# VH-VL binders against Uncharacterized FAD-binding protein C1783.01, part 2

Target 1, 263 residues: Uncharacterized FAD-binding protein C1783.01, of Schizosaccharomyces pombe (q9us28r162to424)
Amino acid sequence: YGIFAAPILDVRVLTNPGAVKRTYNLCLDISKYPLLEGKDWKIGGSFGIMPPNSDAEVLHLAHLLKIPQHELYVTKVLRTNGGRWPTIWGEDKPRCLYTSLYHIFKWCSDFISKPPTKSLIRLLAEHTLNPVEKSVLLALSDFRQDESYCRICTQSCVTLPDILEAFPSCHPPVDHLISALPQLMPRWYSISNDPSLANKRLEMAFTVQEYHSPNGQSRTGICTGFLEDLALAFLKARHDGSLANKKFTVPMFRGVQQNPFAK

## First folded at step 1 (VH-VL)

Design o08
Fold by ESMFold2, look of step 2:
Structure o08 (fold): chain C 263 residues (1-263), chain A 122 residues (1-122), chain B 106 residues (1-106)
Amino acid sequence: as target 1 above (263 residues)
Amino acid sequence: EVQLVQSGAEVKKPGESLRISCKGSGYTFTEYYMHWVRQAPGQGLEWMGGISPNSGGTGYNQKFKGRVTISADKSISTAYLQWSSLKASDTAMYYCARSYDLGYEQSWFDPWGQGTLVTVSS
Amino acid sequence: AIQLTQSPSSLSASVGDRVTITCSATQSLSYMHWYLQKPGQSPQLLIYLGSDRASGVPDRFSGSGSGTDFTLKISRVEAEDVGVYYCMQSLQYPWTFGQGTKVEIK
């Protein structure tokens, strides 16, 4: 069992006129979700969404890494020594995987929502040709002090692509990079309705997360940006009368289920 | 057919109150925002404010805040624009307009009402 | 507030002419929306989300642009295209319109 592609049944815009933040309600069809025997959906319970990186972000990263577009889609054989890499859903055992760089960057690697770790920055420094750029990256990765790392990477919302753009002489080996990147993690949401009372529908609200790059470009969070793109496409299809010809799904899975009547 | 039907033209004196209406039909009223747009004689369009009929939440152009009240009655699919004390400068055509209002840059007006001409003269 | 400036403020065209109307914003925008107000009528949506035509709008109308500069084009103007054209931004409240471009057929 794994990720369920839940159809979107409805989208409502919750944002009031003049509001700073955008908020939506999604209604998901969970009637075909494969529940394990004895399990159920509860109001106040949780579910997870596995947001992919956008194709634009994957292609941008590939450009910065000097990977030709066709090489992204070449099937590769990857061997693991154990653990759950490349996804949290993987078996905790040694495996032989057949996948592509595109699939890894799209579904498995978190290079947008979290700042690069110091160990990742050290890997980048080791593969940087320009001595000035290299010395900056080494200082940024210095575990003996955190001031520059916190200011630049965590407080300024810096991503791996931002660092690759700022340090153009940095050319890390792709296989080393993939091993050093954090796994893409699910985002958790609360169930706001009783799906058994609502004809096996699950409702959830989300607010779009926004931030600015170091150069002032506006960006959205990976999960809420993905959800907004789906919501807008759904609403556009409803407006254009093409909704019946299209399908919109959210990759989700059941989480812990809490009884809202428990004390 | 989605339609917005506004109340009829009004001729008023300065200091009088007025409420004009906009009734929506052919769609689920609470799924969309309703806005009011003003057009003074011979001039362009000016957004006044809007309302979420579902929540009752409103937003106003600062230029009109405190001068008008926007409200809605979702049970009869009707939005309202209201003045407590009209001025001669309030003479204009007033349109209601529906938006998806997806937040941020995603909103546009479709359809518009036929307009309500308000004339304020002594 | 974001100000929109249309150019030209008015124009006179012959049937079959190509008409170009520009809208410049004081801040960068992702999308522009365009409306036509025909004589004696309420405004009607032509283009939304920068380039999408509203239902029933002929393909001779097109929208383009990004950043601060946006364009509405009529590839071959017809007599029914007379009226005042408005651009509109919805990036920030208050939402604002351009001052309008009056199109007349000569």
Scores: ipSAE 0.000, ipTM 0.480, lowest interface PAE 13.8, mean pLDDT 82
Fold by ESMFold2 at other seeds, look of step 7:
Structure o08 (fold): chain C 263 residues (1-263), chain A 122 residues (1-122), chain B 106 residues (1-106)
Amino acid sequence: as target 1 above (263 residues)
Amino acid sequence: EVQLVQSGAEVKKPGESLRISCKGSGYTFTEYYMHWVRQAPGQGLEWMGGISPNSGGTGYNQKFKGRVTISADKSISTAYLQWSSLKASDTAMYYCARSYDLGYEQSWFDPWGQGTLVTVSS
Amino acid sequence: AIQLTQSPSSLSASVGDRVTITCSATQSLSYMHWYLQKPGQSPQLLIYLGSDRASGVPDRFSGSGSGTDFTLKISRVEAEDVGVYYCMQSLQYPWTFGQGTKVEIK
């Protein structure tokens, strides 16, 4: 089993004039997708995409955590006390990972698409030096009431980077932070064509999901933002005549694969 | 050669209806969006709205919404701009323009039609 | 809506002069598009995606900038360059144009 790097064969803009939301169609090359014996794709079926965080978001998080850019890429042993590392299909157990912080933040940790948990906010409070900042974080993590947490973290679309910016005296240990962050999860899409008719291609449409940060800047959903970035680069490369010199791929898989290490 | 050819100049009175046209040639009409841009006498350019000729989906600048209707007939590669009741303030040059659309932030007009002068006076 | 302000509103140049036109936006943009409307003609595309020249546009025309400040430059103005120059943004609907810069050749 695994994640297949499907080449993009074509992109079409579906966004109507005046539209608030942006919509695209992608055509993916699935000719080399490793299908199990006797299995095939079917019209109306589904598939998953494993979106990475953008390099910009990874570098921004590293800056907020005071990780020098060169240390971000050093391969080292990272120990966890549990979780399904490095993928959602891994067994929930302690591990020694031989990788870089860049790889973990790029491919494995979800620090953008979900609000920080109360448990994560408690960890942040425990490592916050300024007493005013600490008291605010402790109140947000208070298990006895949810009002402030819901208003600030969930309803306002607050992310871990937003909290680190708002609380500059917060310096959590990176290995504790990694253990507390959710893992990146696949996003599911419908197949819009019949891929089984020897077409060796899969078509899907997506609409970019936008959220508004507390400072008023727009941000995109991690998967549809990733897909849009690929679509824009593909369209520009095709227009410029440079498409043959570049390869654009989408990390994807057919249906939900059973995790062999989970029950 | 890609061309947009618009209907001829119009002189109308307030309250009259009008439909002007823009015929595209030299390209696949349904693959590109079509837009209308207004230029009042001695003034700059204003985007009025646009249409996807394939789907018929339209969008309007709020300034003109309810004042004009944009439509297209893809069987004859033609887009239309229509008023049900003209006002003197509708006196302007009206251009159609085809857009290249390469996604978010990556759209521009090429080519433009020759323009249709609409004069509305009593 | 994103407002675009051009500077100058008009200018007079001699053949061979260098001309610079600026376009300032009320929001940050990645790309600006530029059009020339010659006297009595429709607008025509000069520059798209910030710096790419349209087909048939001579290399004396160049575009640059990012964020809120963009420029169009004509390195050596020719008599045929007379007209009104417009910048345009396509980040957000409604798409908008600058107010125009009228270039006259002495």
Scores: ipSAE 0.487, ipTM 0.787, lowest interface PAE 2.5, mean pLDDT 87

## First folded at step 5 (VH-VL; from o08 with light chain S30R L91Y Q92R)

Design c3
Fold by ESMFold2 at other seeds, look of step 5:
Structure c3 (fold): chain C 263 residues (1-263), chain A 122 residues (1-122), chain B 106 residues (1-106)
Amino acid sequence: as target 1 above (263 residues)
Amino acid sequence: EVQLVQSGAEVKKPGESLRISCKGSGYTFTEYYMHWVRQAPGQGLEWMGGISPNSGGTGYNQKFKGRVTISADKSISTAYLQWSSLKASDTAMYYCARSYDLGYEQSWFDPWGQGTLVTVSS
Amino acid sequence: AIQLTQSPSSLSASVGDRVTITCSATQSLRYMHWYLQKPGQSPQLLIYLGSDRASGVPDRFSGSGSGTDFTLKISRVEAEDVGVYYCMQSYRYPWTFGQGTKVEIK
C-alpha cells in the first residue's frame, strides 16, 4: 500500500518555558486515507511516517561528493547488481534505475540517522588517496576489532557527510556509494486518540531528537526534524493568515499490530 | 485589543515579601506564554522566566531561580511574580510580556506590560 | 547561555541619516527579534522573525542576517526613533537580549 499525504489540521506547541527539549502536538486529517474494507483506525494502533532527508542535507552531501547542483536533478541511469534498493519492498533483483540523484538522496538513502557501516567505510578507504587518511579508514573498518568503530562512529554519532569532511582525499564513485547506503526506513508512532470519535483526526505528540556532530554542531533526527520544520511552517502560516494558500502534509501509512518492516 | 496591565509601583524594605501581577485581556490567556523581564536602573533587559498558564509549567533563568516564583491564575487571566524576601538589589523595573510562541526560534514578545517599578530601600 | 553583542553601544544621528545596528550571537541562529524602548516607555516589538515588521512599524525599519550576524537598519532616521534598541534570541533558553544600542537624534 502506498504512502498517504496526510494534511496537517493543527499544531500545538507543548514545550514549557525553560525546557531543554522541544515538544509538539500534530493533528492529522486521515479522513481520506484509503482503508481496506473492514479495517479501521484504533486507539493504541500504530502508524508510520516516511521522513525524507532535508534539502540542506542533500545539497551538503552533493557538495561533498562534488556533484554540480544542476546534475543533481537530471535523470541518470543507475545500475544495481541485486537487492531491493532503492525500495524497501519489491523483488531482489538487478535494476537499471532512471531517476535523479536528488530523489535518491532525498527519499531513499539513509546517510544521516545511522552511522556508516564498516562495509561502507571500507568502500571509502578503497577510494581514498591520502595514505594517512586511508589507514585511518581501514582501521575503522577492521572487522577484527570494534573499539575504534564504536567510539568514533557509533558513540560520537558520525555520519557519512562527517567522514567525507574529515577525509577530503576520499572520492567514492557515487553509484557504488548509493548501492552501499542503507535505505530510509519509516518511524513508528502510536495512535493516542480515537479517530472514529474525533472526525477521522489523528493526534500525535513528538519530541525533537537532537544530536551533536563531532564538530559540536546541533543536528536533529530525520523524522522529528522533518516534523518540526513542518510544524514551524504551519504555525508561521497560521500567524500570517496564509494557511489557505499552503498545503502541509505528512507522508504516513497505517500500521498493524506486527510491524511489516521488522528486521 | 490585546493588553497587559501590571500592578502599581511598590516601595518595600529588605526582607519583605511582594507579589506583583500582570492581567491579560483581549486574547485567550491560556493560548500564550507569559514571561517576566527585569530592567535594573540604567541597565538592559533580562529574561527572568515564564509560565504556560494552561499547564502551570514554569521555567526560570538560573540567575533568578530560587529568588522568585512565577505563577498564574487562568480563571482571572493573571500572571504573578513573587519574592519571599526582597533585597535592595531587587530594585528594578519589572515587565510582563506575552510570547508569540510559534515554535523553535519563532517566539517573541508582543505586547509588553507597562512595567512595575519595585524600589527596595530601608 | 547564548550571548548577544550589539554594536555600537550608542550613537548620535541627524534626522535623515541611515542608521545600522548589528547584533552578533555566540551560536548560529535563524531568526533575530528586535525591540525599541523609547524614553520612559516599555519595550515595543519592531522586527520579528529576522525581517518581518510588527504592526504599525514604518518601512524605514528593516532587519536582515543569518548565522551569527544580524542587522537592524533605519533607512532615514526620524526624531521619533530615539531610544534603546535591543536584539533578542529565542533559539535556546534562557532567552537573552543584546546589551542595547542607545540612539540619540540631533
Scores: ipSAE 0.315, ipTM 0.689, lowest interface PAE 4.8, mean pLDDT 85
Fold by ESMFold2, look of step 6:
Structure c3 (fold): chain C 263 residues (1-263), chain A 122 residues (1-122), chain B 106 residues (1-106)
Amino acid sequence: as target 1 above (263 residues)
Amino acid sequence: EVQLVQSGAEVKKPGESLRISCKGSGYTFTEYYMHWVRQAPGQGLEWMGGISPNSGGTGYNQKFKGRVTISADKSISTAYLQWSSLKASDTAMYYCARSYDLGYEQSWFDPWGQGTLVTVSS
Amino acid sequence: AIQLTQSPSSLSASVGDRVTITCSATQSLRYMHWYLQKPGQSPQLLIYLGSDRASGVPDRFSGSGSGTDFTLKISRVEAEDVGVYYCMQSYRYPWTFGQGTKVEIK
């Protein structure tokens, strides 16, 4: 809990004609954001956005893992030994979670924004049948040196889906994979206005992070791609007069601040 | 009614300067981008560049960069296309066009001005 | 820059004919926009965002396609449909147009 679904009130395209990069301004309604007593929003303060993975990426990963679509959405019971998994802002305690693989991949697992860790690649190697493919994965996961890993995984912006496509004999157990994936982390943004003076409206600008995958396709960063998708849908809905029929929200929370020395 | 009205036809000699104009009416000028599109005689359409009238930010097709200057005066809702030194190859019809710009991949021109014929000959 | 190639470059049709114009892009796109330039006139918007008709455009005009291949169709051509049809992409700057398809009515 603690994530606020802030409605989008307005979107402005800030991208100039001929610009290489795309930039937008979002205006968010924070009038109903639950604030602690005595605290308020500050101009120049920060807030976090918790972007989900896109449905397309989740479905693509599920396809590569050979998860049947019906199994993707089935509620499962997951047990933890402590910590804040599946989200970094959750309570630090042991628990039983009732969730689906879809929810975990959508909101909790980072399989896009970072190259797979060496420990994840070793898990993949352990479940790879083809000896040539296994040898390559073992070399990438070699903890004694980073040269192959940096050249292949880091410099080429390789993701877990890219590896699963390149190594078709790799069949990791899904529950082991989920426990090995990094958690999705919030992305931090600066507040560009004074929301207390602007009737509890928060403005922010963002520039879309864009890069190319190993196969040459254009990809966007998870958060700025998510924000752009919302911005485009909002702008189209406003143009065609359908805004009242649609809900556009950004999952966000106010930035942490230094607390006083106190017990 | 949204309208773009361009300045009249021009007959010029090589080396002369020229500024043509496009006045928008029936809408808030600073809320939309303005673009210039060239059509040489008997040929198709070429995007030359555009301007954000609110910020004054401009962008150019590399083919025309350094050859023309795009500007706007938002107080009179007018955009300009200017040459410092015309060439015979600049003979063409020049259109201004307002863009509906709904972000990445979602931009198109509507409406277009009536066009300004520029003839450059000795 | 993204090149757009239209086919055919020209055609002659009788009133009531179906007309199909294709636009092929050198890169994958989501949307194509279409313009008609009638004789002696400025270009005018027909189709935007692939399939949406501009205001006042009759429903005999339709657009479709994705990826690299896009089409504009006129289900029953009329005498007023004479002119040059252009496709346009706004995926990447510089924005580009197809070379045009001249439609003549017999």
Scores: ipSAE 0.389, ipTM 0.727, lowest interface PAE 3.5, mean pLDDT 85

## First folded at step 6 (VH-VL; from c3 with heavy chain Y100H, light chain R30S)

Design e2
Fold by ESMFold2, look of step 6:
Structure e2 (fold): chain C 263 residues (1-263), chain A 122 residues (1-122), chain B 106 residues (1-106)
Amino acid sequence: as target 1 above (263 residues)
Amino acid sequence: EVQLVQSGAEVKKPGESLRISCKGSGYTFTEYYMHWVRQAPGQGLEWMGGISPNSGGTGYNQKFKGRVTISADKSISTAYLQWSSLKASDTAMYYCARSHDLGYEQSWFDPWGQGTLVTVSS
Amino acid sequence: AIQLTQSPSSLSASVGDRVTITCSATQSLSYMHWYLQKPGQSPQLLIYLGSDRASGVPDRFSGSGSGTDFTLKISRVEAEDVGVYYCMQSYRYPWTFGQGTKVEIK
């Protein structure tokens, strides 16, 4: 299955007045989705969304890593030693890929939604010049001190950008960093409406997930933040009368509706 | 032309009930949220709460929660603000306002009703 | 709740003056909305989404700002601009207004 760019047909704000959390409904056009012969959409089935990181987050990370603007977009040859990276499916073998650092950070690397692993923190420590900063990173990566890691990194919603800001003497090689970062994973949603073939539309509701960074700044989850950004832009374009000049799509794919061993 | 027309001024005594209304016209009533805003004599504006006329979902400023009830009848494009027991401190001008809701941070009021003066005197 | 503080609380201007009203928020915001309540009238929308003028609002009104500080300007005030100006945020519920800025023409 490839990723399908489903056009957004409609957005509704579902957030009740006074609500603490923001909720939206998206209506997606799936009429052009390339289904396997004889297969169709079913209520209660599933689909996945492949959320990219925002351009703002990618550019911010590139700035923290001191990557020159022009180098971010240069085509590079990237070699894998095996595994299915950068996608979660496909052949598990060594490959040679032609891509850019921008594309890797935009679509492939999860540096926001998950706290840095101890392995990643150890890599950062190995490339940190200030001995006090290095000692802190080594302590956080120590497998014998899980309590400190959990309290500081997971419970405080610390991200890789947060660490790079807090430890200015940390200068990891970009190639090593990319190898240590988790892959962006799809987020799965249930088909909640009855999408008749004549209509071929999916409706989904989502609630925006928010976090607070150590500096108190509010951040959103990657997928629901991405969906909200699309919803906001769609709603504004409709209000301004510019909707026909814009293209709003959600990168999605159909999930398997039934167990292969079921009748 | 989009209009919000409110019910007329009210003079009440403490302890009495009251329901005031706001009728929307010139637009699809269920496509926009309706809100109530209070202005005490000589004072500024306070958001009281609002309703989604389509779903009936309501929300209140905590200051007014339990003191008022917001409702709507979408069949006649009308929103309501009601008190079960008025206090003298409820003396104020009450406005309904339609919100344009384009998502996070992108909401504002247009238009406003003409206001309903509620006077509660002992 | 997010507090909005307007400055000045009142002012007196002559026709043709440039008037500046500020609105400071206790949290960083992307957009501010502005209303005018003329004497004896309900509020009316002036500026929405920070800088967009409502229908029928003259171009002498402009809005700007980012972060915690927002500004409404009247480039050449006219007699009809008298009233109380309010800023409003829709970042978080409860939605809140500034305390108002009364503009009088002398």
Scores: ipSAE 0.434, ipTM 0.754, lowest interface PAE 2.9, mean pLDDT 85
Fold by ESMFold2 at other seeds, look of step 10:
Structure e2 (fold): chain C 263 residues (1-263), chain A 122 residues (1-122), chain B 106 residues (1-106)
Amino acid sequence: as target 1 above (263 residues)
Amino acid sequence: EVQLVQSGAEVKKPGESLRISCKGSGYTFTEYYMHWVRQAPGQGLEWMGGISPNSGGTGYNQKFKGRVTISADKSISTAYLQWSSLKASDTAMYYCARSHDLGYEQSWFDPWGQGTLVTVSS
Amino acid sequence: AIQLTQSPSSLSASVGDRVTITCSATQSLSYMHWYLQKPGQSPQLLIYLGSDRASGVPDRFSGSGSGTDFTLKISRVEAEDVGVYYCMQSYRYPWTFGQGTKVEIK
């Protein structure tokens, strides 16, 4: 499938004074989106956004993995034995990929929105030098007991970077880590207008999803955090008159029809 | 020139109601939020709450919630601050202020009204 | 609520002096906004978005800082700079101001 880089035409702040949650409206230019003949955008229809990880998160992960900066950006050849990775709906086949670790961590690997799997934690344990740290990781990955894993990893919103920070003797091989990480998946949104009647402009509203780590620090969801960062930059650029020097796009695609008999 | 012009000073007794106003001119009233800021005599500034004149959505500092009502009439570009029952502790200068709202952390007040002095005593 | 603490609470300066006012926040912030309330007047915007000067504000005023510590500087104080200076955060509601810094010019 082709991901379309939809230009942002306008941003409006919808957040009322005193609101607990922050809400924005985006107006996207979909005039060049390739639609099949006879198919139109519909109000209440769906579309997907492919949010990247932030550069800050990618660089932080690279630092924790002790990847030298030059190696992070070097184009490498990666071979897969099958599956659809790095695509979402592509063919299940072997691939030869020319990409960088930066691009993989930026666009392909989900190391923030999902807690590490038990299999990933076991990989980390296998590459941990300190015996106390290793024993803790082995206990977390124990398939016989889910209670400690659920309490620590899922209920406490633990991420891969959090584990690497807590276990400094853990040095997994990067290629094994990439193979074990979940794939970044799209986030789905409803179209709030009828773009066929609105000069091929798609409007959507979103609310920033916030959650707190165990230490009380605020974190945002990957997609709504990404969208907020774009919204803030757009609003500032419009205010200071620099919009012409910047491009703001949302990587998106129209929702595909599913089997009508699927539930 | 963007201006916020507030209603004149008020002298009231405890228990009385009061509504003060703030009229905006020189800009599109519905494109900016309006806020009220309190300054007790000789004291600093406290944000009381605000309103989106376009939608009518309001929010309040918890300290003042239930004590005041913020409203607006966009047809005459005017925002209001209203008490149903004044207390002596409500004696203060009250400013309206227009906010520039460019999202999270990117909001500030410009301009401010001239202030309305409210004195509550018997 | 986010508390903002200004230092000093007051100061007295001569024309031409360099003045520094600090604002410390109880949480990490990206931007601070600054206002001046001259005697008998409404507050007026000086600095927004940390370092941007409001229209008509002289370039002797500058803002800086990040995290929990923010600074307003006046490179060459003038007689007209008397008043109370306030920092303000718009990170989270309720929006809050610092307690103020009174600046007197001799």
Scores: ipSAE 0.404, ipTM 0.743, lowest interface PAE 3.5, mean pLDDT 86

